# Ledger of designs, part 18: VHH binders against RCC1 domain-containing protein 1 (RCCD1)

Target 1, 376 residues: RCC1 domain-containing protein 1 (RCCD1), of Homo sapiens (Human) (a6ned2)
Amino acid sequence: MAEERPGAWFGFGFCGFGQELGSGRGRQVHSPSPLRAGVDICRVSASWSYTAFVTRGGRLELSGSASGAAGRCKDAWASEGLLAVLRAGPGPEALLQVWAAESALRGEPLWAQNVVPEAEGEDDPAGEAQAGRLPLLPCARAYVSPRAPFYRPLAPELRARQLELGAEHALLLDAAGQVFSWGGGRHGQLGHGTLEAELEPRLLEALQGLVMAEVAAGGWHSVCVSETGDIYIWGWNESGQLALPTRNLAEDGETVAREATELNEDGSQVKRTGGAEDGAPAPFIAVQPFPALLDLPMGSDAVKASCGSRHTAVVTRTGELYTWGWGKYGQLGHEDTTSLDRPRRVEYFVDKQLQVKAVTCGPWNTYVYAVEKGKS
Short names: E, the ipSAE of ESMFold2; O, the ipSAE of OpenDDE; V2, 0.75 times the mean of E and O plus 0.25 times the DockQ between their complexes.

## First folded at step 4 (VHH)

Design z15 (from t19, 22 letters changed; framework vhh_7b18_3)
Fold by ESMFold2-Fast, scan of step 4:
Structure z15 (fold): chain B 376 residues (1-376), chain A 125 residues (1-125)
Amino acid sequence: as target 1 above (376 residues)
Amino acid sequence: QVQLVETGGGLVQPGGSLRLSCAASGFTFSSYAMGWARQVPGKGLEWVSYIYTSGSTEYQDSVKGRFTISRDNAKSTVYLQMNSLKPEDTAVYYCAREGYYDILTGYSDYGMDVWGQGTQVTVSS
């Protein structure tokens, strides 16, 4: 009489502060390891030195360089300097609280603001669809910023559905599946074809006519997943986090043939091969300033993406996890510390007969939710 | 290239003192918060102390009042003064850095390694 499939959260990568719930595993965790049993985690948000875990029962627990617990928590967003928490109120209002990380959940927050969820003008698709999450506020008219002022309004014409923050940039997905970016652009992370910063949200013209289902922001790179399962990726590639050839891996003597379709500002596309041609070595790509189409091995469709500072993780429709990028702390989950400039499937979940349902990256680690295969 | 080098570890008797130093290079030291963590034999890595760019400090309860973290931005060095040492303080001590913040642009993840090689502290009977 099981109503839901049993699932568990796993962590790997940097765990130098004990920030993976239930155990310090030393400096590095190289393969997916179960988090502490007995907690029903529904949200994970990670800084480089601490992690915020929210349970279905509304408990917030901090692990790592910040510690503590709080109740009535609907959502939390962890950054190096700040912790933002969304608390359930007795009425329709929610309470946003922002703490300095060093005094998180102790004493008075730096900022507190009542927020009213957006009036229900749309049907909740089956009531089980993932609601908008921090740093986007429930009203979808503002987001929380790691710098004062902490409350940042969005233009009324932007019907925001998802907002993700990188180190210097922001990505916004609207209700129509369009992607906007703004912030620092010096590594091509805005996707507009230039390295110029944008002070206001700017539509990614190269993605016009395509419907995106998800966005993810890394430190200096960007990812989106289309409703049809295609991956578009752009920005900084010094660690191979775009799955394009990087200079740092060239000395391994490995030649990797790659194929990418690059979108122009007018929406036209160019198919390019970033590999050896007639024996010539692949060119190194340090910066990709336009969205590039990325194919996964075996033609797998993507459904979820998350980015760390220098790595990328993607969940497929069939429940496989692929990771690539900087791997020196074990955050790619391949049982080693090797960095990769190509997607590689995390065999742990395949070997344990688990289907991956969610992935959340911290800057230097990776958290995964997986359920058992073969349960009806 | 980012590098953190710890020194100052050694063997001391219970009740003794040690001063650990971490020399940083390859990044703008003053822009990063710095910390110390330790690996106790047979246990995982645990946080010890943290110093923010503002100079504010935090300590694990077991070391509070005994350890003091400080930094010298001119020398790109972070220190851990360890007093009243106990046998349970025996560990490899690591220096670590967090992400960079630029007030004009937000912050940067520019940095390679966030940890040094570690320095052994042994408190004998």
Scores: ipSAE 0.000, ipTM 0.178, lowest interface PAE 17.5, mean pLDDT 79

Design z17 (from t19 with I103S L104E S108T V114Y; framework vhh_7mjh_2)
Fold by ESMFold2-Fast, scan of step 4:
Structure z17 (fold): chain B 376 residues (1-376), chain A 125 residues (1-125)
Amino acid sequence: as target 1 above (376 residues)
Amino acid sequence: EVQLVESGGGLVQPGGSLRLSCAASGFTFSSYAMSWVRQAPGKGLEWIGRIYTSGSTSYNPSLKSLVTISRDNSKNTLYLQMNSLRAEDTATYYCAREGYYDSETGYTDYGMDYWGQGTTVTVSS
């Protein structure tokens, strides 16, 4: 809106394919950098090699290994192999189009379907509940999958509000603030206290009694934010993406030393190396199989979260951005390529007197929407 | 320490062929998918293709008839064979490690976490 305070999108991290609109000269951006001026972006969805930008005017622009533009777009969701686009249909119906990323917006979509209201929904098209963002479809009755079948219905009993996909798992937030997970669990990403896979959505019992406002899925980790601003995080931690102690990050997960795994009373898996030059093996947490409460510095309240493949980003109620996890492409935004196993505030936005309003992670990069701070 | 070292670049005449090699060390080579990517002077990256841990390959459709990617796990080496080279193929060529494979879940992650320094191919008479 013109009457609201103007903001800008910033990008950082891996950008070698030119996926940041304003960047294209290098492979990495280590500090938040403004995207092209004059583009009124309201949605960003990123794969590792291209990014989909949706403007307030309903234009979709692709940048990176996939390029092109389309109009009348309501939403877009980018994965490495597929691009899903939600467009205005001939009537009040929405048209879902799924494209192969390499031929996105140029040829015929791989699959297309009108989204049709179902009889069992409590809300009709004029109902009180708003449609979620892709991959969750309008009326919250189905979602888009990166593998065939691309259209996946949800049980009528689930009143989905948000759905996020990781590499092998799914997280669903319902209208009551309950969280469900299913899919692969070998890295603890389902949060049920085991490493077992779940074929159907399963209620996350550890979060019962709490009202969640948001979920975010990384490659192999999971995050949710409560309505009171608390962060719960679980899954794979070998890059520090859970903000739990990890092994020396000078290595990329390959070690020559003998390794021992211990199971803690709380279900966490702790690993120790058999040898080091200093002779001091240190414990680290590789897998956290149920939600762990994460505190930010000074007890700051969280309002938004987004995950890359191996990093995590959180926006606070006061407009600060914290990032941690794998940082070797500069995706943490700290002006370096250091990986972190603790939340650290991105000082760029503080230094520039900017208030962060949104964050969206691609697998190896981070996009941020920020506005200038008010006078008071 | 993960290290990828490309070799085989240089000056080649139009219509010629060239084979690039990438020597990998510091990780279990057979557990990762590998990619070739190029960057022409003043332009962004262009993905050439990948080879999975199984040995199967996937190519950029515009380059599929011109290139072949192979690997030798016993030598920890990745190869790129290029034929019918044109002036437009002048670029710095990078090998990159992509895709983590978890044998217990069958999962692979995409995206490149380590790159070589690059080797320059110049196609000119």
Scores: ipSAE 0.327, ipTM 0.714, lowest interface PAE 4.5, mean pLDDT 82

## First folded at step 5 (VHH)

Design yc1 (from t08 with S56Y W103Y S107D; framework vhh_7sr4_2; at its last look DockQ between E and O 0.03; V2 from the best seeds 0.00; counts 0 for: pae E 9.1 > 2, placed apart)
Fold by OpenDDE, look of step 5:
Structure yc1 (fold): chain B 376 residues (1-376), chain A 121 residues (1-121)
Amino acid sequence: as target 1 above (376 residues)
Amino acid sequence: EVKLVESGGGLVQPGGSLRLSCAASGFTFSSYAMGWYRQTPGKQRDLVADITSGGYTKYGDSVKGRFTISRDNTKNTVYLQMNSLKPEDTAVYYCARVEYDRYTGEDYDYWGQGTQVTVSS
């Protein structure tokens, strides 16, 4: 059994409320920063204003606008208004609790139900990619919704393996690797080629015949990763979160280029005659209502994906992190606040000889689990 | 400085029409979604309509089919065409820049001063 090298969690992006353990209030972190040393975190669930951290010892800690702690926690899922907590019971049954986030785990939960935990499968040391994690209930027959009713049943026929919630939509990965989506569709985030809402889970026909290994849902965009490492992405591309050309970034780039050209009014007109080859300006894509295949640089295979409000993060098989989309708060980890419509590798982990194992995005921030690269 | 200035409000009879305008300045208008909200005294501010930079729209249920939100990026302006106005539409209408909503994924970080719309016979 290869001795699991001790890893650490890193955070970057919006931390205005102190969402990172020990970070204090009012910080924006534009590069990966290690979380508080010595905390054995196995689960990170980030809302906008607070983050839930679950330790391997079963301690839940909330950091940010909601502060608090609880014991005997197996899993937690944070939304802005609601916190779902899976707690160990006195017996084989687990207790699912839904708390008002503002309550900071004080008082009585808004809702609670006993659930039968799934047999302890092989603990992914990162704890983030296991089937049946919140918001999906352990029995895969229901999920927790951030809006009432908090308990949402799933048809048994769906055989849910993973469920991810965007702002207005849901993505479900079944045991066969099929992807279903439902909810709001006005940004094409459902992937059915329409902008219409779906009230019930609908199979993504465009992905038929492919086997997906993972799904991720952002604010209004969706990602899946195939077993072969291919990335499919669809939905809203306002900030380049699909890694497709966006008008918003093109305009910003021209403005910066114009400002930079005005500052070089010293005499050497390096007329970069960039030969305007009359190539028709690549069409800007605002919405991609069908899954599009996205290639990472160098043909890297993806193994994990997570989505924030308007940014996307992908972990490669080699342990590299790529991010793109909205970067206003440094949530892309490139030591700047620039938005990107192309995948960019986060160099911090490469420079530090770290192998990325997991990624989870909050709306405006990113958390990463990484381990030291083995000395070959 | 980000500035939003609403115009076009006023008094109108039931069944009438108004067109609201919101002039935006101090930011790259084309990069942001914009929205209209309305509020009556003592009540919460409700979404009327929003529009993405790409022109995709969402409407409150009470105004669907009657109101149309649009934008002109060349003028840095968002519009709300209000048709078939009802007394229930009486409110202060606010223009907002969409950033993030902590609950729904969309929030409005900047607001105009509002424009009064009164529908009365």
Scores: ipSAE 0.032, ipTM 0.350, lowest interface PAE 3.2, mean pLDDT 85
Fold by ESMFold2, look of step 5:
Structure yc1 (fold): chain B 376 residues (1-376), chain A 121 residues (1-121)
Amino acid sequence: as target 1 above (376 residues)
Amino acid sequence: EVKLVESGGGLVQPGGSLRLSCAASGFTFSSYAMGWYRQTPGKQRDLVADITSGGYTKYGDSVKGRFTISRDNTKNTVYLQMNSLKPEDTAVYYCARVEYDRYTGEDYDYWGQGTQVTVSS
């Protein structure tokens, strides 16, 4: 494998429970700040009030409303009420533990189970085997839910590669690049053109014929990225998290005298506000129940996405980071608290000649891994 | 019901000290940032100091170096130690809670009834 330039993690956004986002540990961080310098972090999982950090050496550390550390950790996944931890044992099986977040890593877990081992013995002896990340289990035949029952089987035919949980829904990416969704649909976050819930995984028919490489689930919105770098996004847009025009960012805040709902040909709801000063109502999209194609500025291709409760972050093939949506805590990384209904590049990384390689969002914050660009 | 009760205010000479306390009840105290604000008649409330749930502090410029905020999560209490008091510090001091709504992201400050601090020669 090619040698990467030295990298670091950066954080920004909400940290009002004391969770670490760079060296400035106030209530919020508005610009990317390096964190945990010299620590080889391979997983960051953030919830509303705490963040779990996992190192390549197997250390798990918690920051925020929960504190503690543990060893032999293969993976961790943080939700507000529950922490899931996958630990290596002396034998071939791993141990999945579920902890109450407020007492995580202290005393006894709420629940524990040995789980099927993941494929091992990759060709590169220094390389770490690629496995699905929590909440998807290593066997890819089950996932961890923050609601009992914690262990949720998946039909083997799904051949899951990635699974992401939003606040009320799930997205699954299979080995063939197909996307499934299930759970709550009241904000169009399932992408089936209705607001109905789905109890079982349902294939997104609107994406048939496309091969997806990445999925991300936000509070009440959904994103996927195709192998060719196209972004498809759907769900709730009250805060501009879909990068589509929204009421709270597209108007001066006048009380609506007329609000009419009409579906576009792509199934999105179109609403208009009355009382605009120039006399023409501004259109906005509150809910997009079908996948919508999103273009980044300059025609940039996307490779990774992550979502918080009401914001979206995307990494481009050239290592740029774009963010949009609700920004009140500085989680967009633009040195302000402005919300956006359009993608905006986070200039910090460009200014520092850094190439972004990974992003993971908590509900109201953003964590980013970036490396120095090579010589040019 | 969220309840914030300030105490420790009063009349003090310039150069003196006071310690304000805010007893909190009706919520999980350790999960919230807490602060002190002050208000003089006819003006908006100004930040005096706040403290995150993790113990990190921030101060207004006019009190930096003279005031110290602290919290005791076992007693559900936030404190403001005020040293080297000046007549300009005369105000009603309010204890405040920062609430972050995890669904909407709104930041709601809940306020106590206030305690009067008067610095008078």
Scores: ipSAE 0.011, ipTM 0.319, lowest interface PAE 9.1, mean pLDDT 82
ESMFold2 (binder alone), look of step 5: mean pLDDT 80; pTM 0.795

Design zc1 (from t19 with Y101T L104E M112F; framework vhh_7mjh_2; at its last look DockQ between E and O 0.61; V2 from the best seeds 0.00; counts 0 for: pae O 4.1 > 2)
Fold by ESMFold2, look of step 5:
Structure zc1 (fold): chain B 376 residues (1-376), chain A 125 residues (1-125)
Amino acid sequence: as target 1 above (376 residues)
Amino acid sequence: EVQLVESGGGLVQPGGSLRLSCAASGFTFSSYAMSWVRQAPGKGLEWIGRIYTSGSTSYNPSLKSLVTISRDNSKNTLYLQMNSLRAEDTATYYCAREGYTDIETGYSDYGFDVWGQGTTVTVSS
């Protein structure tokens, strides 16, 4: 209404189905665009053809190929074929609903089940249990899958804190800051040094000794951020989504070649080099099956990450947004459709004196929450 | 230059049939999965279906009884056959090249890296 809002949501990238990034017309937006003014949005979850918005008042609204609204919504998670909704139900339990996306919020869900609320703090070593957003359920003992069976139990010993689903794989962050992966591995997205699939959660031993604070899963790539602000990234890189040299950019000589290598003792990677002056081809990496340390420009510390199908977005501790990867839909936010195999700051927020606080990517778009600089 | 050019649109009576074509040039057509997408006036896009390099197809369930997608790799041409047309099928029809599809699982991430300019189909009275 007339109430001054402390921050705002912005969107950019693909919107060809009428999803809200720029009035719902045209196929794509190349620069960040403010979303619905005056709406208290607390969750954005996007698929290729539609986006779900949840407000703090519990209103769920769909935009794009799916339309509709519902009340009493605690959370929502969108996939292209299915929408998962967590709603308040009778008593202390919540109601998990799974809808076919094309008829979401109209008629009957495909499936529904009462689920228990967030577990008590006795199970939490920090004394304050906090389950992540969908697809992880509030109890942290199950997650929702876009493929049947929709309700997937997790072993209680995993003590899940966050769970993210890529196109064919899953990442789980546990209470101790360890990362597990499972599912398809053909693009190295599991991070175990092989391309083999894993049917059950498998610990990423390469990250032992590090405490992770965030995970993000893209189409066929994976990201995690340590509590100290370091980025580890692995999986498919044909579009530069790992910020490692790609064949498309390295062979053209239009980008800075970067040597992919093991981490130094201080965690930095080998510096980037230009094309070979002796005529040798610049190196590139199509698949990175082990976690690789990624340095942001200026040595900035990361605090949040999100992935689309072939792009990656990271928020720094100082409120900057960096994006890289496939950019043909404008989802990198640089006022063009250029793909990148290195992190680039989204200058819109700097130019508008905005501090980025959160990012969530759909497959081909990017949604960002930002506040005026100096707000807290 | 990589190009996709649609043709075969026009005015058709309700209940009629129409075949759209998409001529591909500047790339190895037989190596890519291809999609059709449409946009009705004043509406957003609607995905129609895909044809894989194998010739297998996948359709939007709400449209699969109305359409057939085929390809002729010797002519670098993608086709969309539409039957029993209705007024609601009035739209601009686009062909698109899929940047990646997983032939083992059939999964697509819908990263269409090339689009045609579209051909308009009008179904009226």
Scores: ipSAE 0.559, ipTM 0.816, lowest interface PAE 2.0, mean pLDDT 84
Fold by OpenDDE, look of step 5:
Structure zc1 (fold): chain B 376 residues (1-376), chain A 125 residues (1-125)
Amino acid sequence: as target 1 above (376 residues)
Amino acid sequence: EVQLVESGGGLVQPGGSLRLSCAASGFTFSSYAMSWVRQAPGKGLEWIGRIYTSGSTSYNPSLKSLVTISRDNSKNTLYLQMNSLRAEDTATYYCAREGYTDIETGYSDYGFDVWGQGTTVTVSS
């Protein structure tokens, strides 16, 4: 068993409230920065103003607008208004607690429920029943909603394996690798080819016949990764978060290009004879209501994905991190604040000879777990 | 040009009240959620509260009893009423525009894409 080299967590993006452990208050981090050393973090869940960190030892620590700590924690999920915490009980049972984010871990929770993990049926030889991560409850029969009612039941027939929540929608991955979505659809984030809301989980027909391994939900966009490493992405593209051409970035690029051309002091009007090749301006896509296949550079296979408010992060099979979308706060990790409508590799991890293993996005920030590349 | 300009800051005695204003220009003010944020000397940013396009408000629980946010869309102005001010409330106060606000639902991604220059409030005896 290759001794799993101890990894580290990195954070970058908006940290105005001190969301990063040990980073102090008021820093925007435009490049990956290691989190506080010595903390064995196993779970990171980030809201806009605070981040929840769960250690392997079962300690929960909140950093940012919300502060506090708790023990015997197995998992946590953070939203702006609500913190969900899964605590270990005295027995096999887990206790789910829902806290107001502002008073998180102080006083009494808003709501609490005992959750009994379903006994692993004998027949699943793949013993690693990846216990559903919050907001999906361990029994996979319900999930936590950031809005009341906080407990949302799921039909047992869905056999949920993973659930991700966007701002107004939900994505569910079932045991068979099928994807369901429901909630608000005004930005095409449901993937059904319409902008209509769905009150109940609806199967994404466009992905039928494909087996998905992972889902991610951003503010108003959605991502899934197939078992073969293909990325499907749909929803809102205002900031290039779908890696599709967006008008907003094109206009910004022209303004910067104009400003850069005016600063050349030397009088030679290089008439960029922009040969007007009549190429029809590539259509800008504001909304993609169906899953679109996205290719990473060099044909890399994706294995993990996470979405922020308006940015997307993907981890490749080789351990590279690609980010795109809104970058105003450095949440893309490219040492700048530029937004991108195409995948860009975060060079920090490559340069440091780190292999990325996990990524989780808050609305305006990104957290990454990486390990040192084994010396071959 | 999109601009936010805070005003109304100054010196106030402990226990006093102060109303800050934020004048918005260069954009459709009524279409955006707005927030107040403050920064005390040597400290990080502290979110105070938000007002949605619907007029509904959300506050930092630690400040909820002391502050009221309102807006006048006809004047393109955001307000922060503060009562019972303490020395700890000494800070530069900023108004910020949310980067995106759904005009129908009032939902915001909580992104601040425009900031004012800030107005300083000093609470001292």
Scores: ipSAE 0.020, ipTM 0.533, lowest interface PAE 4.1, mean pLDDT 86
ESMFold2 (binder alone), look of step 5: mean pLDDT 81; pTM 0.803

